# VH-VL binders against Peroxisomal protein 2, part 10

Target 1, 213 residues: Peroxisomal protein 2, of Schizosaccharomyces pombe (o74758)
Amino acid sequence: MTHNTMLQRFNGLLEPTHLYIVSVVAYSACNRPDKISGIAKEAMEHVGPSIYPKLREALVKSSPLVGFPRTINSLREMTTNIPPPFPDEFARAADADIDTGKRGKIYFEKTYGKVTQRVLRSMQSSSLDLANIALDYAYGKVLSFNEVVSPLETSLMIIAALVPQDVNPQLRGHLKGALNHGATKEQVMSARNIALEISKECGIQFKGDIETL
Key: E = the ipSAE of ESMFold2; O = the ipSAE of OpenDDE; V2 = 0.75 times the mean of E and O plus 0.25 times the DockQ between their complexes.

## First folded at step 4 (VH-VL)

Design k33 (framework fv_cosibelimab)
Fold by ESMFold2-Fast, scan of step 4:
Structure k33 (fold): chain C 213 residues (1-213), chain A 118 residues (1-118), chain B 112 residues (1-112)
Amino acid sequence: as target 1 above (213 residues)
Amino acid sequence: EVQLVQSGAEVKKPGSSVKVSCKASGGTFSSYAISWVRQAPGQGLEWMGVIIPIFGTADYAQKFQGRVTITADESTSTAYMELSSLRSEDTAVYYCARDWGEDAFDIWGQGTLVTVSS
Amino acid sequence: NFMLTQPHSVSESPGKTVTISCTRSSGSIDSNYVQWYQQRPGSAPTTVIYEDNQRPSGVPDRFSGSIDSSSNSASLTISGLKTEDEADYYCQSYDSSNYHVVFGGGTKLTVL
C-alpha cells in the first residue's frame, strides 16, 4: 500500500528485521539521522515494538565504525521522534562477570579465521594502542555482545556501516567474515547492495568500485 | 586438496632480478596468507615475507626490505616473489607456503632453485 | 631478536623414541605457538606439528609436540621410529616484537 516503505523498496532482499537493521545503520553512516525515525516507525508497524531495542543496539554497535558523533545524532533523532515502547535497559550490565577481552578475541578470530594473526599483526604494526583498543573495546565490549543483536545481525550491520565510508580493504574482510558468522552469500550481497543504494541516495561519492564477495 | 605449484629453476647474473610464481591448484588462497621462505644449499630455512591477498598487504623481513616485493593475483590464485639486486649469496631454493593461523605453514610449494653466478 | 636452538643431529634405533628440543634464547617460549616441519632429502618441508601439539590430518600419532616453560623450550617426540622418519626437522615460532617468522637451525635425524 505505501509506495516508499523500506520493505517495498527492498522487497525480498532480506527478512524484515535484517532489512531495518541494515537500513538505520547505513543512513547513520551516511550522516542522515533525519531518515532514522521514519524507518524505526515503519519497523515497529511491520515487525512489532520488539524491534526498537534491536535498532537502538545496532546503532550502538556501529559506533566504533561510524563514530560517536553520527551515532549520537542518529540515536537522538530516533528516540526524540519515536518514543521507546519500553524503558531503556543497560543490557551490557550482563557483562559484569564476563571476560569481555577474551570474548572479543574469540569473536575477532571467528571473523578473520585463518588470517587472524596476520590482520592483528598488520594493525599492531600501524599502532599498538589502536590494536589494543580494537580488541578490548570495539570487539570485546561492543561487537561481541550478542544478547540483543545476534552475530549474524552484527555482521550485516558492519557491512551497512562500512559501505557508505568507501573503505574497501575493511569491507572485503567483513564480507567474508559475515559468512563465518552464519550469513549466506545472498544475505551478504543483499546487505551490501541495500547499503550501496542508500549511499547513492545520500550522495556519497566513491573513488572506485565497491568491494563484492 | 590445495597444492602450491611454483615456477621452474632460474639462472641469473649478479645485479639482475628474479620473479618466482606460486599458483594454488585445486582451490584459492584468498582466506590465507602466502609466505616466502628460502634455503641456501646445505643451510636452514629463512623467512622472507608474506602477502595477505584478502587485504592486498605484504610484510617483509628487515633483511630483505627494499629488495623483495611480494604480490598476488587473486583472479589466477597466484602469488609472486620478486628479488632484485641479486648477489651470489642469494643462491637458494625459494619456497612459497600457505600461512595458516599463527604463522603456521600447512602447505608448501615444491621449491624453485635460483642460481646467481657470474 | 631471539633465536631457536636445536641440536645439529640426533640418532636412535628403529622402534625406539627420540626427542628433539627447540630452545628460545629470549622471551618466553609460551609467547607464541611452535610448529615443526619435516624435510626429507630433495623434498620441500611438510608440517608434522602445528600450534605446539596439534597434528595435521595424515600425520601418524607417533609424532607429538610439547612445551616446557621451565627450560624455555619446545620438543618434538617421535615414537616407534621407522627408517622413513630420517629427515631434517625444523622448529618455527613467531617474533611478535619484530613481526618476523623465526626458524630453528634444524636437526638431522638418523635411524640406524
Scores: ipSAE 0.006, ipTM 0.477, lowest interface PAE 10.7, mean pLDDT 88

Design k34 (framework fv_cosibelimab)
Fold by ESMFold2-Fast, scan of step 4:
Structure k34 (fold): chain C 213 residues (1-213), chain A 118 residues (1-118), chain B 112 residues (1-112)
Amino acid sequence: as target 1 above (213 residues)
Amino acid sequence: EVQLVQSGAEVKKPGSSVKVSCKASGGTFSSYAISWVRQAPGQGLEWMGVIIPIFGTADYAQKFQGRVTITADESTSTAYMELSSLRSEDTAVYYCARELWEDAFDIWGQGTLVTVSS
Amino acid sequence: NFMLTQPHSVSESPGKTVTISCTRSSGSIDSNYVQWYQQRPGSAPTTVIYEDNQRPSGVPDRFSGSIDSSSNSASLTISGLKTEDEADYYCQSYDSSNYHVVFGGGTKLTVL
């Protein structure tokens, strides 16, 4: 009997670095921190130790979507069972002199393209404070920081974070937004399908069909 | 070809409400904004509001704020426009329209005549 | 907070050229795209011009759109007029200040 690795299970759907990013974030979003260390170990064996900071960063970047409690538990599981191969760094120290609010606005506009103004108006009509928090903190400080995880990798991570949460309106926007950040249609659908299979494994129940491109 | 198919004509009394449906046939509307536009007899086009399915939210022209509610059911690819506190001047053909080109409408429904009379 | 003003009616003979104007009351006409819709009696509107001057597939090249910044207006021009061009024509733009779609009052085109 052979136990399938993530690479064997999702063969050919994404290149290894992207697969591991999608996988750890999807399990985190499913509240399965117990799965994280095994995936991180496999990732280091197949990609090398440089994958570790990327997985850590992908989990950090997922926190506005997944929530801090699940993110903390996933990071704790990873670092406790797989000691970091390099000292941890405050990567966002690079932002000390950067207008992160402006960077977040630009990232948001790139994500939504033609519908940006309507999307922004929609958020503001529900809560001005939530719209400000989303743009300044989620997009500004977290999602638009690209020094460790690229915009393409960030887009795939966002898809992995949203699929398990059964939030089709937001998922639809980010499936399309990923194309604006350089993902191919195949990469977008692969990330969505990998996250869906992980969600099913984790017992997530969906109200209906999950969005596609 | 994608078509927008609207519900049939309605006759309503003043003070009542009407709910008009708009179903995407041959495709889905989920990735596009759907606007509602009305036209009183012999008059021009008047924008009422839009549903943005990406957020499940709607925005309305000031004139209709508080009287109109626009919703969408993605499972049936159907958008709805409900107008309450009907007055005789609300007698009009109501259109749904899909937005695609820079706030332009590429597909229009066939229209639903709503007559408000006592 | 702006209005789009069109002439109420225009008329011209078959084979001739007609131009319908659409004037913006405040703010620049260049600040947002202008679309044009054709509505024949008893029918829903259809798009003849989008993004100032683009034609949808299936719309004859006799239809063209233009912007005149000096008069703060957009124009729809129809050359080689045919009887089937008889319709109401509406211009439409977007008001970024209130996030609302704005329609012109419409122009009735008669081809005699």
Scores: ipSAE 0.006, ipTM 0.461, lowest interface PAE 11.2, mean pLDDT 88

Design k38 (from k1 with light chain Y99E; framework fv_cosibelimab)
Fold by ESMFold2-Fast, scan of step 4:
Structure k38 (fold): chain C 213 residues (1-213), chain A 119 residues (1-119), chain B 112 residues (1-112)
Amino acid sequence: as target 1 above (213 residues)
Amino acid sequence: EVQLVQSGAEVKKPGSSVKVSCKASGGTFSSYAISWVRQAPGQGLEWMGVIIPIFGTADYAQKFQGRVTITADESTSTAYMELSSLRSEDTAVYYCARDLWGEDAFDIWGQGTLVTVSS
Amino acid sequence: NFMLTQPHSVSESPGKTVTISCTRSSGSIDSNYVQWYQQRPGSAPTTVIYEDNQRPSGVPDRFSGSIDSSSNSASLTISGLKTEDEADYYCQSYDSSNEHVVFGGGTKLTVL
């Protein structure tokens, strides 16, 4: 068995840019920051240096789902071992005069469609503060910002972040939500299957079957 | 492939309580909500309530408030519906149904449990 | 709660097409998903349509669902009717304001 690149390993499942976004986020979610720099080097060689900011942004956008410690370690491995081709910038400075809470609510409503109110009330019944933090911070500040990574790319990233965590209720919502953000069923299933294969490689043990469309 | 397997038929006296179980077999439990629906002989379907195990929350139809309690034990993948102060009008087949994370789309139904209340 | 109203019964000949309506009494029908369940005598319900128009694996493409916002109704359409399609059919939606599942009264389909 010989697979020396991510492109060879997952040939044809996703466009290269999407494959690399899914891959770095899945490894980060598995707490394998040591895998990130090799994937980023491959991505830059085969797609071009413009992928670097997208990989950085995908990792940043994964932080509410993956957690800050794993995200920090993954970003550090990437930036320390691969010189950034462009100076970093505070991209979210663009949000200075934006109502990000409202933007996040709109994004959340688009993700869940007709079941939005039930999902929200389920979260609120457990914790009003967590529900508000999810909408204002995770969706508002982080996930609904689309200047660097598109809503479709964000959806694929979210799938990659959730699969290794064995959280089927959230995964189901975001598999369907990705379709609402313009992903095809094939793209959604490919992101899910790539993240599942990476999870198994990393030794993640699942309690049961992983959610599917 | 997941199946919902319910406990067997019950015969109860007026004023007593009944507790029906619904065990998920062959798959995931925590990613789904479990609803309870009853059907009196020759009548339509009537929703009683739902438990969302991941959030530890239950919602009930107003008609059954104060008489119904729905619980779940994630370690055994089993949901329970307990109905108290039984009346002859409570004679019905009671179904559990898997609800895709509270999306109100029931994809798997239990086989049903006949509860007969006789005086 | 709002109500979902179905005809009590419908009938049609084998090979023909039948449509069963489900009308929401208040609020928009397209505000919440509509599901359709088939129940044969002595059996538990089974899902034939979910999320307005989706078919579960194993349900033939003769079964389809649709939403008509102008009449505030959902419809289940069964083409190429077969005798085994005789059953009670229930529509179901969700009342977000009261957090309650709502079932229609059921329609008895007879294939003549």
Scores: ipSAE 0.141, ipTM 0.667, lowest interface PAE 5.4, mean pLDDT 89

Design k39 (from k1 with light chain Y99W; framework fv_cosibelimab)
Fold by ESMFold2-Fast, scan of step 4:
Structure k39 (fold): chain C 213 residues (1-213), chain A 119 residues (1-119), chain B 112 residues (1-112)
Amino acid sequence: as target 1 above (213 residues)
Amino acid sequence: EVQLVQSGAEVKKPGSSVKVSCKASGGTFSSYAISWVRQAPGQGLEWMGVIIPIFGTADYAQKFQGRVTITADESTSTAYMELSSLRSEDTAVYYCARDLWGEDAFDIWGQGTLVTVSS
Amino acid sequence: NFMLTQPHSVSESPGKTVTISCTRSSGSIDSNYVQWYQQRPGSAPTTVIYEDNQRPSGVPDRFSGSIDSSSNSASLTISGLKTEDEADYYCQSYDSSNWHVVFGGGTKLTVL
C-alpha cells in the first residue's frame, strides 16, 4: 500500500518492533515530527496496536537526549493524527515506592561496565549538578524504567536519538552499552545505520565519520 | 583511516618548557580522549595524563601534577602536552595515543616526539 | 596506585607457545580491563589485545588474552611463535581509585 514503507526501506536490518522504535526516535531527533504519524500508522498495521504505547514510551525516554520541545512536537503529531488504540496511562506511577536514583545508578553501571567510574568522574569534573541530574533524572526516572520498553529496546532508542545530533563521544559509549544490555553487534550497527540514513534524508550534515562499534 | 601526527624533535635546556603537538588526521577528534605517554631511553611506558575534550577536562599522573598541562584545540584537531621546569630525566620519547571513549584502551598511537633536555 | 608486574624477559623457539603474565598488586584484576601492546625497537607501540581478550583487526589469531582471577593476573599468549614477534610487550589497566592509567614494566620477548 505505501510506497517505500520503513519495512521495505530497511529490509532485514531489525525486527519490525525495533525498526519502528528506532525510526520514530531518529525522526524526532532530526526535528521532523511530520514523519512520525505515518510511521506509527505503518507500525500498527504490521505489528498490531500494542506497538503504539511502545512508540510513545520510546519518544518519552528520548526526551533527556533529544529535548522536551522536539519530543512534545513528535508526541503531539503522533497522537493527533493517529488515534491511540488504548487510553494513555501514567506508567511511571509504578515507581511510587521505588528508589529511582538507585535504579538509575545500577542502569548506568550496567551501561558502562568496568569504565563506569571513569565516565562518572569525567561528568563530575565538568559539573557536579549535571552529573547528579543525569543519574537521578535521566537514568533514574526515565531511562532505567523498563516496564514498557526493554533495556535492549532502550539502548537502540538511545542510539537513534544520538546519531542525528552528531555527538560521537556519547554515541560510542552507548554503542558499547547496548551490548551490555543484550543487543547483538548486528542490532547495534543496524540501529546506527538506520538512524544515519534517516539523518541524511533530513539534511543533517556531519562534521566527520559517524562512530561504529 | 585515523592517524595521529606529532610535532618534531626538540632540544631544551633545564628549567625551560616544551610543548608537543598531536594532530588527528582523517577522523573524529572530539569523540575520543587523548592520552600522553612517555618513554625514557631503554625504559618502559609511563602515563602522564589525558584530555577528554567532550568535558573539557584533563587528568594527570601525580608525578607530573603542577608541571604538565594537556589541552586540545578542536578547530585544528590538535592536542597539546606542555611540560615545564624541564630536568635531564625528562629526556624521553613522548607519545600521544587515542584513548577510546569509555574503554581505557589505546587503539592509535602517534609516531612519538623525542625531547632531549641537555645543558 | 596499584602495580602491574610482568617478567622482565621471556624466550622461546619458533613454532612454540609463549605466555606473558601481568599480575595486579592490589584490587581485583577483574575490576578493570587489561590491554596488551607490542613495541618493536624504534617504533611506537601497537595494540595486540584490548578488553582482556579482544583482537584488533589485522592481529593474527595466534595472539590471545586471558584473565586468571585466582592468581590476580592477566596473560598474553602467543602460539606458533615467529621471529617477527620479537618485541617488548606491555600490559595496561586503569586504577579507578586514583584516576590513573597503569602500565606493566614490560617484557622483552626473544625468539631464538
Scores: ipSAE 0.129, ipTM 0.657, lowest interface PAE 5.6, mean pLDDT 90

Design k4 (from c9 with heavy chain V50E N59D; framework fv_cosibelimab; at its last look DockQ between E and O 0.39; V2 from the best seeds 0.00; counts 0 for: pae E 5.5 > 2)
Fold by OpenDDE, look of step 5:
Structure k4 (fold): chain C 213 residues (1-213), chain A 119 residues (1-119), chain B 112 residues (1-112)
Amino acid sequence: as target 1 above (213 residues)
Amino acid sequence: EVQLVQSGAEVKKPGSSVKVSCKASGGTFSSYAISWVRQAPGQGLEWMGEIIPIFGTADYAQKFQGRVTITADESTSTAYMELSSLRSEDTAVYYCARDLWGEDAFDIWGQGTLVTVSS
Amino acid sequence: NFMLTQPHSVSESPGKTVTISCTRSSGSIDSNYVQWYQQRPGSAPTTVIYEDNQRPSGVPDRFSGSIDSSSNSASLTISGLKTEDEADYYCQSYDSSNYHVVFGGGTKLTVL
């Protein structure tokens, strides 16, 4: 299935902005930066130039999940081939004046809801350092920032980042987490399915069934 | 269709141990919690403990702490419950059940394993 | 720690409505943590109500769940009672303070 065919298939299931956010992050997770600029171009044509900062921020937000190397390559490819319609700004400049750790913790708790303590305990039992880094950096400085990409959009992006990695335990948490951030079941499943289709397109091999709601 | 299939009935002597297996098929395993619930004849359901395979560690009801061991093998999608120092009071049907990390409903149950403890 | 208390038995005629209560001894009852299971003789339990009083697919809408905060109890209501509804019913919740699953004592429903 071509990318265009896929987008047409899911166009009625997700808002266009969300579809493009999910798509660029999924391709990034698949280590296919070559797909990013085309999607960005299409997104700007269909939605308008205002989507560019969202795509950029979505890729930035995916970095703790997808990894910095893939994210760097995706962003480089995007910004090199698609001139940004607006000057790049340090959107997180104001974070210097707030407790991002606290923001992250709140975001973490909202994401995992009832299972917050279970997830935290498990992470801490494996590595206190990793748990702290996850909360302070991934959730605190990156994921909980919502000035450009909303929590709902972030949740969809997270799903897009996780599906290609074949990490069902984390995916399960964030599928449900997306609901906690206001996504509908249809939006969650659409994001999942789009990411899955992109994964297949990219030749990702899965160990078994992919987690679902 | 996702199913949990348990090992067959056991007859044990007092003081011995029993190990019951629960194999998941037709769906994901590692992302869910497997609980063990027993039911003595004519009695209610009693939660024994649970394991989340990916985490590896189990939680146990206080009543069974030190006497029950719950494990999981992700490669075979199988959970195990071992109960030691068996007593006549341990005679029961033992169920495995799946939920999301101990907080959601048990949406899938095994067929149950009868364990009879008698001299 | 808390306990869930159910009546030992309830009975009603076909076509009528029956309610089974489940009272939590301490802490606040939360519909997000309360499930109801039906168990017919010789069978494993099956879910009839789960989180936030939702009904699984295949469970008829005659089954419904509710919470009463004033009495700190959950209730399973079965309307239009049928003979096939005769079973044991268990409420279940989760104690996040000690990571324990808690079952009620069960209620035997007899359809007269």
Scores: ipSAE 0.317, ipTM 0.746, lowest interface PAE 2.3, mean pLDDT 93
Fold by ESMFold2, look of step 5:
Structure k4 (fold): chain C 213 residues (1-213), chain A 119 residues (1-119), chain B 112 residues (1-112)
Amino acid sequence: as target 1 above (213 residues)
Amino acid sequence: EVQLVQSGAEVKKPGSSVKVSCKASGGTFSSYAISWVRQAPGQGLEWMGEIIPIFGTADYAQKFQGRVTITADESTSTAYMELSSLRSEDTAVYYCARDLWGEDAFDIWGQGTLVTVSS
Amino acid sequence: NFMLTQPHSVSESPGKTVTISCTRSSGSIDSNYVQWYQQRPGSAPTTVIYEDNQRPSGVPDRFSGSIDSSSNSASLTISGLKTEDEADYYCQSYDSSNYHVVFGGGTKLTVL
């Protein structure tokens, strides 16, 4: 009955850095910013100060999925209760020298593989503006940036963001997409199951079974 | 758990139209695409088109463009296929099928609706 | 546009192994996933293979799918053949250039 830390609760399912990334994003997606600082403290104690920028970046990267309001509240909770150990930097400043649109397209194509054009066409059929915003903003400027959080870690974070939202079509694509970015089947299922357990704790009610690999 | 239940068989005259329904039960409707596939007597499977209910968009095979309309009503978890200007060669069993979004595969099929076009 | 070509019929004895081919006429078979459907007379199709080689829950492991890039084809293999496997089998893929689903012509499997 005394499983109080994320590491104890989910022992052996993911390496610690991945566990903490998945955990903070899942709680953020559940609108539980009050949980973030405790997890960040645990992460700092177990991994050290270097994990703080990774957790901050994971939350930032989750913003197209979780939404700005929940992301803002989660980041504020973290920085208020655990002041950053290093000065913050504009990590994406170097993006001014590259075509982030092309980077995003390549990332999108790697995520969706064989079904890339079908997914793109479906978005375009619904809204040309949404499809362009997804490619240019979500994929181009946010998700494809890998200088702080790797493509594999990003894929696990995306799963954590999507499970609480009960969006099986998008979740199914990203469960498969995580494999394309180098995650093992075990890592994908662990991220999904951790996010599901966090969602249940937070009182998220699902309309049916949550998609699986 | 999930079932697709289609409307009953129909007999139609050439030049008329038919509207077949496909109701999802036991699961979510909007998280998957719904395709329509027909099979003429003694023939293979022929894809007609699909709809993605959450986005409300339909795509059609070129052969049926202009004659087929695929719609969905999320509130009733029902997809519809309407085929107009019926010909005798439109006599077929019409299936709806759930398309695994991002998988490019059909996992659940309706029972089929026989449409007979005759004088 | 591409077509998927299957043999019209195949037959084999119970307990044996049968392979049904599905050849893509243009473009690479590797470009898009291949699915396989089983259809018994008077029934709707059911999925036996998806994403080239994955089995849905409830499909026996004696059903397997494979891709051969050199012959530009997919194959459905049924080992330990049973009389209840007698059915029509269809391969299916997606044409991402023209945004539509393509079915093979179907193969009638007879178990003698």
Scores: ipSAE 0.150, ipTM 0.656, lowest interface PAE 5.5, mean pLDDT 90
Fold by ESMFold2-Fast, scan of step 4:
Structure k4 (fold): chain C 213 residues (1-213), chain A 119 residues (1-119), chain B 112 residues (1-112)
Amino acid sequence: as target 1 above (213 residues)
Amino acid sequence: EVQLVQSGAEVKKPGSSVKVSCKASGGTFSSYAISWVRQAPGQGLEWMGEIIPIFGTADYAQKFQGRVTITADESTSTAYMELSSLRSEDTAVYYCARDLWGEDAFDIWGQGTLVTVSS
Amino acid sequence: NFMLTQPHSVSESPGKTVTISCTRSSGSIDSNYVQWYQQRPGSAPTTVIYEDNQRPSGVPDRFSGSIDSSSNSASLTISGLKTEDEADYYCQSYDSSNYHVVFGGGTKLTVL
């Protein structure tokens, strides 16, 4: 059937807000910005206009994983085709007096638990600058900011961003990390499976099996 | 699921080098770290080093630094362990083992390769 | 820079329960995950427990892992012992200070 809603397609796998977050980020990661506005319109009809800032924030938070060009195109598609229901805000202005590097480190440690030092050393052995950029920028300024999108929602967004990229080592870490941020095994597997079905629709070719919990 | 298949037994002279292969099948090679672990006759397991293909990074146990080189060829899904300057004490079964670099666990092991160093 | 110490051997009758300890010499056992491997004669090791207490698919629930912070030890417990459980068992953890994998010395389990 043409024009199936995302809710109909993925019925019962995630609650609606989480489904829409996973969906827009997965399509963005697949470089299908043309899908974003239709999903956002459906989300507003079913959840209400308060979903719009959350979808915008989820796309912003995906940018260290998906990349700025795909993120910009997805945001442009959404904002051009659907007038924002509320004025946009520079939400991260709230961080003016916050040590975001320390916040990011705490978030990273919560994500990886006992294996934190091994993950950090693996990154540092390849590049000290990349490790510092990941902790200070990606985790510090972007992923650990939870005023608009919660840590659980952020974890589901990360899964949606990583599945289409065929990066099993990082995906494995974040499947486990989502549990540390309060997701259930069912939520984690649903986010992974939704992103996988979207990836297949978008023509993504995988080298082998996609990581699971 | 993934299996690790190693090359066959080797007999080497002291001072030579040996290169053992470990081919992954049934899964995504670059997604996993591959460790090398040896076991001398009647002795325990000894970690030699690992390669994390996605980072191109190899780490070695201090005892083997300068003598061991671990490499990976993603096109053939094969990891290699080369040990140089062989001595009789290097006689052992050499195992490759897959670990998920975030877990510190070896979930799949190769069948082992017996390397005998004799003069 | 730490060692993992296991008993050299343990023995028990079929149907009984056996526990194998793995004691960390310095630093907390809680600092890093502990894994357990089974090696039957002439075979490669296989994983029976990972991340302290998790079982791989296909490993029977008779195998369990635990951590005791007060004795700085990990334990592998095998209940309902079967003759096919006879093997060498190795614990393993990670030394984050020296960036290397640490194995215990191994325990030979004999099922009488």
Scores: ipSAE 0.347, ipTM 0.722, lowest interface PAE 2.7, mean pLDDT 89
ESMFold2 (binder alone), look of step 5: mean pLDDT 92; pTM 0.943

Design k41 (from k1 with light chain D30A S97D Y99E H100Y V101W; framework fv_cosibelimab)
Fold by ESMFold2-Fast, scan of step 4:
Formats: structure tokens, sequence, C-alpha cells
Structure k41 (fold): chain C 213 residues (1-213), chain A 119 residues (1-119), chain B 112 residues (1-112)
């Protein structure tokens, strides 16, 4: 029986924790929840049980990008097939007294830097409600919460969530955004390339070339 | 590698309209915005507007609102700038430029299209 | 609304250094990135500096950009001047409050 681990398949592209975060999110975005438990088991063997809450959190954080149905299925597959090493915690209970809308705007501004206002105005011109939901929910409640996974890890997760969806304009913004959150060019390109390879394995068809840094 | 190739020079009468094309080769067309800039003879650069295909939106400089329309056809990777109610003051070279979302830069410019408005 | 003001013309001898300023009339010059474009006669503009001080691949290291908040200005500096540097130079910045690109009036560089 021949099996390649994720570490063997993507040798040297990312450190193990980052590789496993990118991998579970990319498969989830491809609607391949059946792949999640095998990756999580490998991750726990190589990194240790502390990786489990990070993988769960990465999937949760992907939900505004991937969608709730695919995220629910991926989390269900992981939790039913792998006993959690620690009791689950409502980590975002820590936000009870936090202005998450303000936190989200600060996170969004750091992501886009000096082009922040231009990106905001473009979203608002299409729908004021969608722009506000994106800032208050996606960035405020979900993406800017950094107690379990870091902003750098969140940026790599976002790349993994966007590549399989063939959404180059958003991918472009988040490739640059990852650099603003401390990722190296090499980490950004590795996350993009890993997610692209997983997408091809999963039969995702792309309309053109995938955005690069 | 992306290049922007514009349509050829045009001579127009006052009151008519002109539609200039800008064809992108290489890369994913929808991944970037296309801005239009004009330059009257002996004058500086003046921004006219931008199309942002990702959002299906175009934004225009106030001076040109109501007579400029910028569109894009993703199937042919071509952006268009149409300027109506032409006046002699609209005589200029018109440029398209790739406007990179995620960095604040025009990194690739078309070769320019001379539009002459004369009676 | 703001304007970007450049000197109309500058001239310098080959081998020397020239600096072209770009002054913002209202709001901070540091609020938005500044780009610099070179336009030789009969040609389309090309980017020589982006994001205040970054140089595109293929642009010689003789070209550099800087921001001076005390004068509310950006500057393009060209060292080791060559005759091929003769061109019009334009600064540019985005007015995020009013949603449009602003160009400076342009500076004609003459290398004598």
Amino acid sequence: as target 1 above (213 residues)
Amino acid sequence: EVQLVQSGAEVKKPGSSVKVSCKASGGTFSSYAISWVRQAPGQGLEWMGVIIPIFGTADYAQKFQGRVTITADESTSTAYMELSSLRSEDTAVYYCARDLWGEDAFDIWGQGTLVTVSS
Amino acid sequence: NFMLTQPHSVSESPGKTVTISCTRSSGSIASNYVQWYQQRPGSAPTTVIYEDNQRPSGVPDRFSGSIDSSSNSASLTISGLKTEDEADYYCQSYDSDNEYWVFGGGTKLTVL
C-alpha cells in the first residue's frame, strides 16, 4: 500500500502547521469533506494534538468565503471521525465586550493598506448592505478574531479558500494582503500553489490562469 | 505577461461620439481594473474613469460624468471608452492603463489612440 | 479635492542628480501612495516608481522616490543623469475621499 502524506506531497513548501491549515481549507472549498479527517490525523501525528483546534478554527474562519454548507460538512467529518483531544470551547465568548466591527475595520485596513478606501467604495457602490455585512460579520466577527490562529495563518487560509473558487480579483487582493499580515512572498506563493494542486486533484475547472503575486 | 493594444486614430466631427477599444493579452482580464487617461496636445495627463470588472462597476471623473461610458467584454478581454457630444477640446491622445487592485499603481499602459475633433 | 503641483521644468547636466517635487495641496501626502511616470516624446507613459519608493523590474537604480511629510511632498530623484532620461515626469496619487486619480501637472526634464 502506497500513501503520500501531505508533508511528502508538498515537501518544503510550508511549515507543517501552515500546510495543514491550507490543505483542510482547500479541500473544504472543493467540497471534499471526505479528505478532512485523514489530513487532521496526519497533522496530529506530526505537529501534536494542539493542531486540532487550529484546523477547526481555520475551517470556521473560512465559512464567509467557502459558505456554511461546505464548512459544516467538513467540520462534521473531522469531529465525527477524530475524537477531539480537548473539549471544544466557544472561543469567541472572549469578544463579549469587544467592538468587533471596529476590530474588523482595522483588520480590513491592514489587509488593503493605502487602497482600503478604494476597495470599500467599490463594494459599497454594488451594495451598501453587503459591504456592511462583509465588514461587520466576515471581517469583524470572524476573520479579525486572532486568539486561535494568527493573522498570518488567517491570510494563508483565505488564499486556500479563494483559489478553488476561481475568483481571481479577490485572490489578487488577498495575495497582497497576506504580505501586509507578515507572510513572506514564498509562503504566499506556496499556499496558492498547494491550493491549486488540490483544486486540480478535485476536478475544479478554471476559466483562465490563476492570479499570482 | 500582459499587453494593452488600443484601436487606431480617429477623426470626428463636433457633436459625434467616439468609442476607443483596449484589448488585453495574457493574464486574467477580470483580475484587474482598466483606467482611461487622456492627454490634450502639449498638456498633462487627465484621468477619465475606470472599470472594475470584479464588481461590475465603472467610476468616472466628475468632468466627464454624463458623456463618458466605460465598458468591458470579458469574452474578448477588451475594455471600451465611449465619449459622446465631442467638442474640439476633446482632441487628445486617449490611453488605457492596467489599474492594479491590491497595489496603487498603473503598471501597463496602452500605446494611445489619437482622437481629433474638427469640423 | 486636492491638486498635485510639480515644477514646470527642470534641467541638469549629464552625470548630475536632479530632484522633481510633487506637492499635495490639501490632506497629507502620506495618506495615499504616490507613483511616478516617465513619458518620452511620442510615447505612452511608463512607470518608474510605484508605492512611494518602489522600483519596477527593469528600471535603473538611479531612480528613487521619497516622501517628505514636513513639506507635504513626494520627490523623484534621478542620479547619474543620462540623455535618455529626457522626458516629461508625472506624479500621481489616489483621492480616496472623492474616488478619483489625481495627476501632477508634469515636469519637463532637459539634460543638457
Scores: ipSAE 0.042, ipTM 0.597, lowest interface PAE 6.7, mean pLDDT 88

